# Designs tried in a protein design chat: VHH binders against Protein DOG1-like 4 (DOGL4). Part 190

Target 1, 232 residues: Protein DOG1-like 4 (DOGL4), of Arabidopsis thaliana (Mouse-ear cress) (q84jc2)
Amino acid sequence: MSKMRNLVEEKFLEFYESWVIQLELYLHQLLIAHNNNTMSETELRHLISKLTTHHKAYYTAKWAAIREDVLAFFGSVWLNPLENACSWLTGWKPSMVFRMVDRLRKSRVVLVEAQVKKLEELRVKTKFDEQKIEREMERYQVAMADRKMVELARLGCHVGGESVMVVEAAVRGLSMGLEKMVKAADCVRLKTLKGILDILTPPQCVEFLAAAATFQVQLRRWGNRRHYVTHS
Below, E stands for the ipSAE of ESMFold2; O stands for the ipSAE of OpenDDE; V2 stands for 0.75 times the mean of E and O plus 0.25 times the DockQ between their complexes.

## First folded at step 19 (VHH)

Design gg12 (from gf5 with E101Q; framework vhh_6qgx_2; at its last look DockQ between E and O 0.91; V2 from the best seeds 0.83)
Fold by ESMFold2, look of step 19:
Structure gg12 (fold): chain B 232 residues (1-232), chain A 124 residues (1-124)
Amino acid sequence: as target 1 above (232 residues)
Amino acid sequence: QVQLVESGGGLVQAGGSLRLSCAASGFTFSDYHMAWFRRAPGKEREFVAAISWSGGNTFYTDSVKGRFTISRDHAKNTVSLQMNSLRPEDTAVYYCAAGDQLYMPISADEYDYWGQGTRVTVSA
């Protein structure tokens, strides 16, 4: 268990470092596209696809890793404490993305009425899906507590190999349930992103993706600076 | 089991029209972006048109803009390509493609499922 957690954490730390570096390179391309009115729609669509493929690659790697050790993703060693504190079921809260869209509307982006209506429908759907996940997590936690109480009672009557097997079965059951919940949360995140990108025009998608990438990079930088400043 | 079946190809005079249709099965049609690609003899497949999973986004290669219209029918699980003002340069095998990427792709390598194609010949 302990050896598997260390291996999964080490491999994903390496992946995540590389993934963030590539995200920063794509952010640079997004900012150039934002400031350059000469890019064709074809070029913008290719750039948007690169960003969304990069985001999908994160989830592909994550889902492979949670298959091996989902618990590593609760309090991840590759994230600073600020990034971890902003996590909802191992990632950003899906409905938070609409605050970013609202900020873009107020500063730079004019949305037509049809886009606004579609975004509000998506916001409501996203919030509903979030609440459904939260209810299912609560139900799962209650079910696990019931099994945990039975297994603790059995552990109180056992010493040695059988007690270890019962604990290992309980941990495996918890891990399988958490993996299911994490994937469900990730699916809401992906469906929300897919919906937003379909509603926005290509230039608007570039602005949205740039804002999202900027937020992720700044969250990492600010969290790291706060830690290092407390030592100086 | 996923299947994409194109129909509606044939021989037509320059300036004429054809309507291609693609019947989709084996996946949740409303979750997938749909596209048409074409391949002229001896050439690589090239992008023609795409329509997003919701139907709210469309995109066309420059050479067909204003002449071709892509549409989808979620009740019948079909995607269509209305081809007007046809030119000899439009002669090709036309392929229907489907993909569930986060953003509607315009590159062939991002589409997962492909039909067998329908031949369109435009005579001078």
Scores: ipSAE 0.737, ipTM 0.887, lowest interface PAE 0.8, mean pLDDT 83
Fold by OpenDDE, look of step 19:
Structure gg12 (fold): chain B 232 residues (1-232), chain A 124 residues (1-124)
Amino acid sequence: as target 1 above (232 residues)
Amino acid sequence: QVQLVESGGGLVQAGGSLRLSCAASGFTFSDYHMAWFRRAPGKEREFVAAISWSGGNTFYTDSVKGRFTISRDHAKNTVSLQMNSLRPEDTAVYYCAAGDQLYMPISADEYDYWGQGTRVTVSA
C-alpha cells in the first residue's frame, strides 16, 4: 500500500536524504583520518565537532517535525524496512552503541582501565534509562488500549461533528504522549553519545564515529538493495 | 537569565600567576562544556582552554600547555583557569564560554554563552 505521504513526511524525507549525503561525506573524512594517522589532535577535534554538530542538527529537525506529526516517525517512510526494523522508538537503540565500542576493543583500539570503567558505568546508566522508557511506553500502550483506543473506536462509529472534535482531541493527546516518549528516547541517545565521546580519545572517537556511520550507511544500502530486488 | 561572570584578572609581572574564575548561572551547568578564550589587543579571539561537561576531558592551545590549568566545580557552578608562568604575550581580555555540543568544541562559534571578559595584563 503506497502510504500517501503527508507533508511532514515529504519534508523530512527531503531533509533526511540531504542529511545522509552529508553523513557520507563526513564518513569519508573520518575514514581518511583513521587510516592516515597524520591529523593533529586539533584537526581531529574539529572533524569530530563537525560530525556531532551534524547529528545535533538531525535531532533539531526531528523534534520540529514531531511537533507537527509524531506518528510520521513511527514507520518512517524515509527509512527502508530494514532500517525501520532496527529502530527503537524512532531511532537507534542507545545500548547498541556499546556493542560498537566492544567491537572496537576487539580490534586495535586499546582502552585504559579508567575508560573501561567509565564506559561500563555509562552502559549501566543507559540501560537503566532505556528500561525506564520502555516501562513508560508499556504503561502508555496499556493506557491507550484500555481507554483511548476504545474511546476512539466508539467515537469512530458515530462520526458527527462533535465526535470528530472528540476524536481529534484524543488523537492529540495520544500524539503528545508519543512525542514525549520519543523525546525522552532521543535524550537518552544524545546523552549516551555525549558520554561515549567524553570517555574516548579523539582518535578513538574518530574510529567509533566512523564505525557508527558505516553501520548506518551500510544498513541503508543493504535495505535498499533488498527492497529493489523484491519489488523488481 | 544566563550569566557568565569572569573574575580574577589584573596586572601581573612576567613569570607571575593569576587564577581566573567564571561563575555560571541560568542554565544546567553540568550539561555544558566550559572554555576560556582570549582576545589580545589588535588580535582576534582565540581559544585557550576547554573542559568537558563531566570535567573528564581538557584541551589546551599549544602556547599555554604546561602553564595553564582549566578546572570546574559543579557544586559551585564555576570554571577556573589557573595561569602560571605568565608572559607578556598572554596579555588579553579573557572570556568564559559555555556550550552544549555533543563533543567539547574548540571553536568559538560552537559556544552558546559568553561572559563579558576579564582583563589580564602581564608586564615585562
Scores: ipSAE 0.881, ipTM 0.953, lowest interface PAE 0.5, mean pLDDT 92
ESMFold2 (binder alone), look of step 19: mean pLDDT 85; pTM 0.871

Design gg14 (from gf5 with N57R; framework vhh_6qgx_2; at its last look DockQ between E and O 0.92; V2 from the best seeds 0.81)
Fold by ESMFold2, look of step 19:
Structure gg14 (fold): chain B 232 residues (1-232), chain A 124 residues (1-124)
Amino acid sequence: as target 1 above (232 residues)
Amino acid sequence: QVQLVESGGGLVQAGGSLRLSCAASGFTFSDYHMAWFRRAPGKEREFVAAISWSGGRTFYTDSVKGRFTISRDHAKNTVSLQMNSLRPEDTAVYYCAAGDELYMPISADEYDYWGQGTRVTVSA
């Protein structure tokens, strides 16, 4: 069982390292597309699809790994401390993405009134879904603490085969509950992204995806550089 | 079980019109992008038109732009393709497709569900 946890962490670390390298490659393509203004709509759509397929691949791998060991995604070994500190339920906070859209609106991205209205509606829905998840997680954390205290007290009174089965059942119950909460958070992330990409035009989607990839890459680089400096 | 059923194909003279319909079931229709692809004899499937999950975005291959119109009806769970000013090169089997990707796809391998197709023949 301990071997399965280590295997899950090692496999996802290898996956994530490759995934980030490919994200950086796609970022380069996004920046070329942004600077040239010569790509056809078909070419832009192809590039956007590469990025969104890459993001979907991340969640496919994550959900498979979470099925086996959800706790690995809380304080992940494949993320530096800055990346882990910025996580909300094992990922980026959905409502934060609208700050990025706001920054793009203040620069080169011009949105028509219809887009602005749809983005505001999506922002309100995203925030509502976020709050719903936070309330559910709060209730779950309280219930889990109570369940854990009862189980620890019971385990302290018994040593034997039935105690092992009860502990194993409790661990499975905890993991299943956390898995559901993480997947719910991921669903809000995916619905928010899907909504934004539907509202924006293809050139605006390229700008948005480039900004998002840049932010993720810079968080990783900055967090890693701090550790290099402190070890010099 | 997911099912896509096309209808409305047939024989039409050049310059004519035809309306294809695709009835969808077995999934939450409003979560899926819908598309039409076609396959001419001896060729691979090619993209014709797509409409996003919300209905807010459409995209057409250049050869049909301005002549074909894709639409969706969330109350009836149907996707339609209105084909006007038909040409002999539009002759093909037309397939309805559905996918739940994050971004509306234009490549066939990004669509998960397919209908059996409906034949459209345009005579000169």
Scores: ipSAE 0.682, ipTM 0.865, lowest interface PAE 1.1, mean pLDDT 85
Fold by OpenDDE, look of step 19:
Structure gg14 (fold): chain B 232 residues (1-232), chain A 124 residues (1-124)
Amino acid sequence: as target 1 above (232 residues)
Amino acid sequence: QVQLVESGGGLVQAGGSLRLSCAASGFTFSDYHMAWFRRAPGKEREFVAAISWSGGRTFYTDSVKGRFTISRDHAKNTVSLQMNSLRPEDTAVYYCAAGDELYMPISADEYDYWGQGTRVTVSA
């Protein structure tokens, strides 16, 4: 059954496609900046700001869309199966970025002790926040399974107007909870990113952001290729 | 209501020092990057200095490097600009700004809140 994309999905898909195109453009600029040691700090900061603004725009759009249909983001149709498989609460897992930083450290990026310490502190905090969200999600899921899902299941057996209202109310309640959780997760993502960018020097930020963008773009490309091969 | 209130401006002789202060209220101070901008007579507003939300990063325009120091006090919700070795070309209205961006911005359009400004006049 061709899951008829709802309006929210369609709109966000269009947005996301455009957003990714712009991300690729920024990635190109980041790579140039990374390879060109002639850029001034001011120029680097401007480039970083442009990209981070782009990221902020994504969340702005996301949050607007979530208000309409948070469920659309659970099983995002604008993502390929690989991207979805790598998703944690409708996005990237915050703690994953530290692996990227670690990879950078193994490369040409030299972090001073003070940076390492701050990164570790941030990592601990991020993990704590992730766990907190996960616990809350589990709690939420249990609560829903015990009450709402049972009610929904019972109501699903009754074909009537009142049952529809109750189901709708239950779904609304569920959606509100999910929205809250998604926003909480996004806040952790944004805080983590904000923290990392504060710890790193401008050149390091460029490298980090380039790596992150590359990963995202490659994940999409690989996922798409696999999808086409399996369906051809 | 968000408020940024600058203070510390005045008349000073060339080579003198001033300390500007900006008191912030109405928002979560610790989440915002803070900056100082200035507008000289007949000129456009220009970036002077910025400090990140954590205070861990600072950035200065080239003309004030080594002379100006930006700092922030989270307990008092204040940002300060220590201005040393002042020059006549530093004469301007100085504005405090706050921005909630992922990265500390240096462009005026990326800051969300602005103070009314404090006048600094450096006499020859």
Scores: ipSAE 0.864, ipTM 0.943, lowest interface PAE 0.5, mean pLDDT 92
ESMFold2 (binder alone), look of step 19: mean pLDDT 85; pTM 0.867

Design gg2 (from gf5 with G99S; framework vhh_6qgx_2; at its last look DockQ between E and O 0.92; V2 from the best seeds 0.84)
Fold by OpenDDE, look of step 19:
Structure gg2 (fold): chain B 232 residues (1-232), chain A 124 residues (1-124)
Amino acid sequence: as target 1 above (232 residues)
Amino acid sequence: QVQLVESGGGLVQAGGSLRLSCAASGFTFSDYHMAWFRRAPGKEREFVAAISWSGGNTFYTDSVKGRFTISRDHAKNTVSLQMNSLRPEDTAVYYCAASDELYMPISADEYDYWGQGTRVTVSA
C-alpha cells in the first residue's frame, strides 16, 4: 500500500533530497581536503564550518517539521528501509560516532593521549545521555500503552464528534511527548558532534566528517539499490 | 536580553600591553564559542581570535599569533584577550562575539551576538 504521503512528508522529502545533494558536494570537498595536505588551517576551518552549518540546517528544518507532524519521522518516507533500520529515535545513534573515531584511529589518525581521554569522557557522557533518553522513552511507551492507547482504543470505538475531539486531543498529547523525546535525542546528537569536533584537530575533523558523510551516502546508495532490486 | 560588554580598551604605546574583557549575559555562556574581532579605521571588520565553547581550542589570525592570548572564564561568563607587544597596526575597535555553531567559526557572519566594542589605540 503506497502510504499516502502527507504534506509534511512531501515537504521534508524535498528538503532532504536537496540537503543530501549538498552533503555530497561537501563530501567531495572534504575528500579533496583530506588528500591535499596543502590546505591551510584557515581553509580547513572554513570547510568544517560550512559542513557543520549544513548539519545544523537539517535539524532546524527537522524541528520545524516535527512541530507539525512528529509521527512522520517515525518511519521516514524519505529514507530507505536500511536507513530507517539504522535509525535511533529518528536519527543516528549518538554513540555510533565513537566507532567512527575508533576506525580513524586504526587508520591514519594519531590521537594524543589528551584527546583520547577527552573522547572517552565524552563517550561515557554520551552513553549516559542515550540511556537516559531510552529510559524516558520506555516510560513514555508504558504510559502510552497503559493510559493513552487504551483510551484511544475505547474512544475509537465511538463514532461521534465529541469522541473525535477527545481522540484528537489524546493524539496531540502523545505527539507532544514524542516531539520532546526526538528533540532530546537530537540534542544529544548535536552535543556529541560538537564535543568530537572540539577534541579533534582541523585535519582530524575533516577526516572524521568525511568518514561520517561517506557512511551516510553509502548507506543511502546501497539501501536504494537493494530496495529497487527487490521491488522491481 | 543578550549582552556582551567589552572593557579594557585605551591608549597604549607601541610595545605595550592591554587586556580586554568581555562580560556575557542573557545566554548559556558555556555553549557558545567566543571570539574577538576588530575594525581598524577605514578597514573592514576582521577576525582576531576565537576560543571554543569548552575552552579547549583557540585560533588566532596570523598577525597576532604569539602576541595575543584569548581565554575564557566560565564561572564569570567572561572572555578575555591579552594583548602583548602591541603595534600601531593593532589600533582598532575590538568587538566581542558569541556563536552557537557546532564548530568554532572564524567568520563574522557565523557569530550570533556582538558587543558594542572597545577602542584600542596604539601610539607609535
Scores: ipSAE 0.886, ipTM 0.955, lowest interface PAE 0.5, mean pLDDT 92
Fold by ESMFold2, look of step 19:
Structure gg2 (fold): chain B 232 residues (1-232), chain A 124 residues (1-124)
Amino acid sequence: as target 1 above (232 residues)
Amino acid sequence: QVQLVESGGGLVQAGGSLRLSCAASGFTFSDYHMAWFRRAPGKEREFVAAISWSGGNTFYTDSVKGRFTISRDHAKNTVSLQMNSLRPEDTAVYYCAASDELYMPISADEYDYWGQGTRVTVSA
């Protein structure tokens, strides 16, 4: 089942498809860098900057799009059902990224005690910020439910343009509130990423970014393969 | 209004030392990576040293490693460059720069705020 697409959804679908293709190309470069011990620290830092600039470009485009239609980012047409099911407030859950770091630590990345301590402090702060946003979202949902009941009662009294204007104003208010919460969640994502990259060494940053890109690419591939369902 | 003001430049003999300072204002200093770049006569502006927003990450161009030390003071909102064992080829105008990028940049195009520069001349 599909829904009609508006202009914002079509524009962002085209952007996102291109963005993921470029991410896959950067993943190739990260994997070469991971396996190539001859790259200088300067070369590694340039590659890391390319990845972080690419991620920043995603948020720049996203924030422009959510000003026009934040609801497009809840159940997005450019994501498959698996990708949508894994979304927390329109993106990856900030605390989940530490599971990626833990996985790398167990297999390939050796962290010194000072790094482990700093990462734990960041993990605790990230989880706290997540919970703060979740509480605010719950308060917002309750407020919207209460407002909806009042508006339904008004609609039951009259049929016409007055009821449409009240509903339209309520939807506009919801959209503005959701935009602020999505931006707050994105700020937690960006602060978490910035913190992790500052704690890790350049080779460790390459490992981390490669793992993150691999996860995103694989999630897309696995979700797309589940499209094949035989009905007849 | 963002301001970066360099000081500490001057004339020095080869083998000597200078300490450059950059006073920052108009932004949350602890959110910004800080760097020093330099421009020698007839050359392009080149990267010298950078220090991350937290102070935990530093990087130096090869020609200054072991001679220059970058540091930052969050209480005074300053970044400094201690320049030891100076050579005539270190002669340049030195610029302080600031960036809030996700990862500490080493290229000039990723730095948004710049000082006016301070001249360092190394003789003999």
Scores: ipSAE 0.756, ipTM 0.888, lowest interface PAE 0.8, mean pLDDT 86
ESMFold2 (binder alone), look of step 19: mean pLDDT 89; pTM 0.911

Design gg3 (from gf5 with A108S; framework vhh_6qgx_2; at its last look DockQ between E and O 0.79; V2 from the best seeds 0.80)
Fold by ESMFold2, look of step 19:
Structure gg3 (fold): chain B 232 residues (1-232), chain A 124 residues (1-124)
Amino acid sequence: as target 1 above (232 residues)
Amino acid sequence: QVQLVESGGGLVQAGGSLRLSCAASGFTFSDYHMAWFRRAPGKEREFVAAISWSGGNTFYTDSVKGRFTISRDHAKNTVSLQMNSLRPEDTAVYYCAAGDELYMPISSDEYDYWGQGTRVTVSA
């Protein structure tokens, strides 16, 4: 027995299930590459590109889905818009990916000084971009809370279709703003990932992507599809 | 709108050198990976060299390693390919390409923008 979902949720969940299955196949290839001393740099780069193309496909589908109904990625967002700042716009904070990089440094991957410096610079930039988005979202949430109070007062004074149209316009405005913010957060995630992959060597990229895919597959087992450490 | 314009091709004796340049416009140059591909007569286009958006990552096909050097100049929005120790097998039309993928591509289908090409002929 399954829970009732709207059409956008059902379509995206069907996509996501297929997407995770393919990710598991790529994880197998990454683990083989991680242990294979005979794989050429060309072969490693092709594999890395397949993984990154697969991740872009996820965002393409996600952005199409949020254009149809961004609220499907928040519970009852209309009912609780002020809590969105704590949820970090339908995903892990972009900077959280650096915890995975840090874990790899402590166990498997030896980075040269130049790589460490570049990664720290990227971490600082990612944090700055996160804070910029948080400030924008805070202003937006305040504006929406004020409009909610105004609309509740108007609802008490208007019983006709005009009140419904004003509420519909407010909900549409909220959805458009949230769509923009989710895409902005995803862009920070993608720029961060792009930077990490540029700094790491191909074998290090394979180790990083394998760790990220492992984490993502484990999250799927728990039914949480909003936690992606590799999408920033 | 987006333009990639190659230059520097010509006729060179085997063992000689050429420097190809590609002027880029119509996009934020520093966000794009840049690459050189080539097409020999009667053959398909093949990868030669790539340089990442930051300039910090480069890759070369085996047949040109040690002879060719790719570089980029963010002040001039140009990508260059210094070709030394040229061989008749290097004879081809050379194309500049740009792409904004997450990882620097080495496959032609992952590059979005292409120049018209510049002809390089290496005489035996």
Scores: ipSAE 0.737, ipTM 0.891, lowest interface PAE 0.8, mean pLDDT 81
Fold by OpenDDE, look of step 19:
Structure gg3 (fold): chain B 232 residues (1-232), chain A 124 residues (1-124)
Amino acid sequence: as target 1 above (232 residues)
Amino acid sequence: QVQLVESGGGLVQAGGSLRLSCAASGFTFSDYHMAWFRRAPGKEREFVAAISWSGGNTFYTDSVKGRFTISRDHAKNTVSLQMNSLRPEDTAVYYCAAGDELYMPISSDEYDYWGQGTRVTVSA
């Protein structure tokens, strides 16, 4: 059943497609910068800033869309099944980026002890924040199951106009809670990213961001290929 | 209301030193990168130095490297610029700026808040 996309989904899909195209362009620039050791620190910093600004723009758009329909982001139609499967609260799991950093360390990137320490501290903090959100989510789910969903189910049996209003109000309340949690998760994502970028040198930032972007782009490409093969 | 208030400017002889200070209020100081910019007479505003939100990262324009030091105090919500070995070409109005970008920016358009500036004059 072709899930009828609502207006929010359609708009965000368009945005996201454009956003990904731009991301690929930045990825290309990052790869060039990574392979070419001739770029000045200033140039690297500018490139990093452009990309991070691009990421910030995504969240700005996301938050605007979430205000309208947070549920659209649970089962994002602009993502393929693989991307969705890798999502945690409508995005990447913050602690996952540390795996990327670890991969960098196994490569040609040399981190000094001070950086390693700071990264570990950040990892711990990030995990703590993730867990906090997860606990809140669990609490929320329990609350929904015990109260709101039961109410909704009861009200759903009534076809009266007043019942519809009550159901809508209940759904709004639920949505607001989800919105709050999604925003909280996004804040952890942004803080984590901000922290990592503060710890790494500009060349290391380029490497990290290139790896992250590559992963994102490849995940999308591979997921799309698989999806088309299975549904063709 | 967001405020950035610069102080410490003045007249100094070449080779002298000044310490600029910027007091920030009205926003979460610890979340913002801080920077100093300057505008010399007849010139455009230029980047001087920046310090990341945590204070763990700094960056300087080439002309001031080794002479200027940027620092921040989270307890006091201040950012400072220690200027040593001042030169006549350092004469400018110095501006404090704050930005909440994910990465510490070095472009003026990426900073959100600005002070009114403090004048630094270096005589020959």
Scores: ipSAE 0.880, ipTM 0.953, lowest interface PAE 0.5, mean pLDDT 92
ESMFold2 (binder alone), look of step 19: mean pLDDT 86; pTM 0.885

Design gg4 (from gf5 with S30E; framework vhh_6qgx_2; at its last look DockQ between E and O 0.94; V2 from the best seeds 0.84)
Fold by ESMFold2, look of step 19:
Structure gg4 (fold): chain B 232 residues (1-232), chain A 124 residues (1-124)
Amino acid sequence: as target 1 above (232 residues)
Amino acid sequence: QVQLVESGGGLVQAGGSLRLSCAASGFTFEDYHMAWFRRAPGKEREFVAAISWSGGNTFYTDSVKGRFTISRDHAKNTVSLQMNSLRPEDTAVYYCAAGDELYMPISADEYDYWGQGTRVTVSA
């Protein structure tokens, strides 16, 4: 792959580029809705559903890609997940989305006490689910305690055919475990988003989704200065 | 296998009340938004009311607002529609629907599971 990226990476990058372009178009619609006092609640709900369908499409495509090659999403081979156990699995830590909710409150959006209470309950639940995933990653690292033996087998794979088959089986097993963890992390992200949108009013959801889209577009531009970055 | 079974329909005079119920099975009820749609004779299905997976978000079509109340019971895996001050225009077959979208849908094509319907007839 020294001359070009593998097909899984290329396909997903093409999807992601198209996905962000469409997100920019939705951002324009969100800004119009934000500034237009004449939109009905029905119209706002339809717009919110378009955005949430778009976000769901991102994860559908991501999960299809990780089923083919999960290591493409870690930016390096198998060493990165084990060497950087605190790295969040191919995305933003789910609880970071609450910083955006906090920004919403500072931008003159009024949240009533009932909403604040529900958001704090959701934040606690999200943090608990994050910690569960972190504990599972630590257990996964313990299960891979003989990492030096697997690495040595990979370096020696040019020696014998029997060694090559053992290394391939070990890599396949690692990939399955990582796929499960990435999907678990994404499910926490989706359940957190689902919870936030359920608590906020339709106008507040439009404000939140506009802020999220703005941040994501700028993150893509920042990432293009150094490297490609795939985030939800 | 997913099942949604409606009950509680019937014949009622204008101004009367009915309570529809929908029993759900075959899926994790707590993860699904629930809704009621209706189809009047010769018309397309129309949205009536929805309640989110948590029960914290509800939405009603304008023509039923203030008269109908949607509710859900996680212990019994049921969703209900209390219909008060019924009008002849409310005459329709009422359908229970379930969907697991990120945001509570109000469009029929965003709901995955449907009941067989229960007929409500409101006489003048």
Scores: ipSAE 0.731, ipTM 0.885, lowest interface PAE 0.8, mean pLDDT 81
Fold by OpenDDE, look of step 19:
Structure gg4 (fold): chain B 232 residues (1-232), chain A 124 residues (1-124)
Amino acid sequence: as target 1 above (232 residues)
Amino acid sequence: QVQLVESGGGLVQAGGSLRLSCAASGFTFEDYHMAWFRRAPGKEREFVAAISWSGGNTFYTDSVKGRFTISRDHAKNTVSLQMNSLRPEDTAVYYCAAGDELYMPISADEYDYWGQGTRVTVSA
């Protein structure tokens, strides 16, 4: 059944497609900057700022859309199955970025001890925050399963106007809770990113952001290819 | 209400020193990058210095490197600019700015809040 995309999905799909195109452009610039050691610190900082502003814009759009329909982001139609499979609470898992940093360390990027220490502290904090959210989600799921879902199931058996109102209220409540959780997760993402970018030098930031963007773009490309092969 | 209040400006002779201070209120100070900008007579506002939200990262315009030091105090919600070896070309109105970006910005348009400014005059 071709899940009729709701308006929120359609709008966000359009936004996201445009956003990804711009991301690829920034990725190209980052790669050039990475390969060109002639860029000034000022130029690097400007490039980093542009990209990070782009990321901020994504969350701004996301949060606006979530207010309308948070459920649209659970099973995002603008993402391929691979991207969705890699998603944690409607986005990337914050702790995953530290793996990227670790990869950088194995490459040409030399981190000083002070940076390593700060990164570890941030990692610990990020993991703690992730776990906190996961616990809250579990709590939420249990609560919903025990009360709301049962009520919904019971009400679903009753075809009537009053039952519809109750179901709608229950769904609203569920949605509000999910919205809160998604926002909390996004805050951890943003905080983690903000922390990493504060610890890294501008050249290191460029490399990190390039790696992250590359991963995102490749994930999308690979996922799309697989999807087309399986459905062709 | 968000407020940034600059202080410490004044008249100083070339080679002298001043310490500017900016008191912030009305927002979560620890989440914001802080910066100093200046506007000289007849010129556009220009970036002087910035300090990241954590205080762990700073950046200076080339003309003030080695002479100016930006710092912040989270306990007092203040940002300071120590200006040493002042030159007549440093004469300007200095503005404190706050921005909540993922990365510490160096462009004025990326800062959210601004102070009213404090005048610094360096005489020859």
Scores: ipSAE 0.881, ipTM 0.954, lowest interface PAE 0.5, mean pLDDT 92
ESMFold2 (binder alone), look of step 19: mean pLDDT 84; pTM 0.858

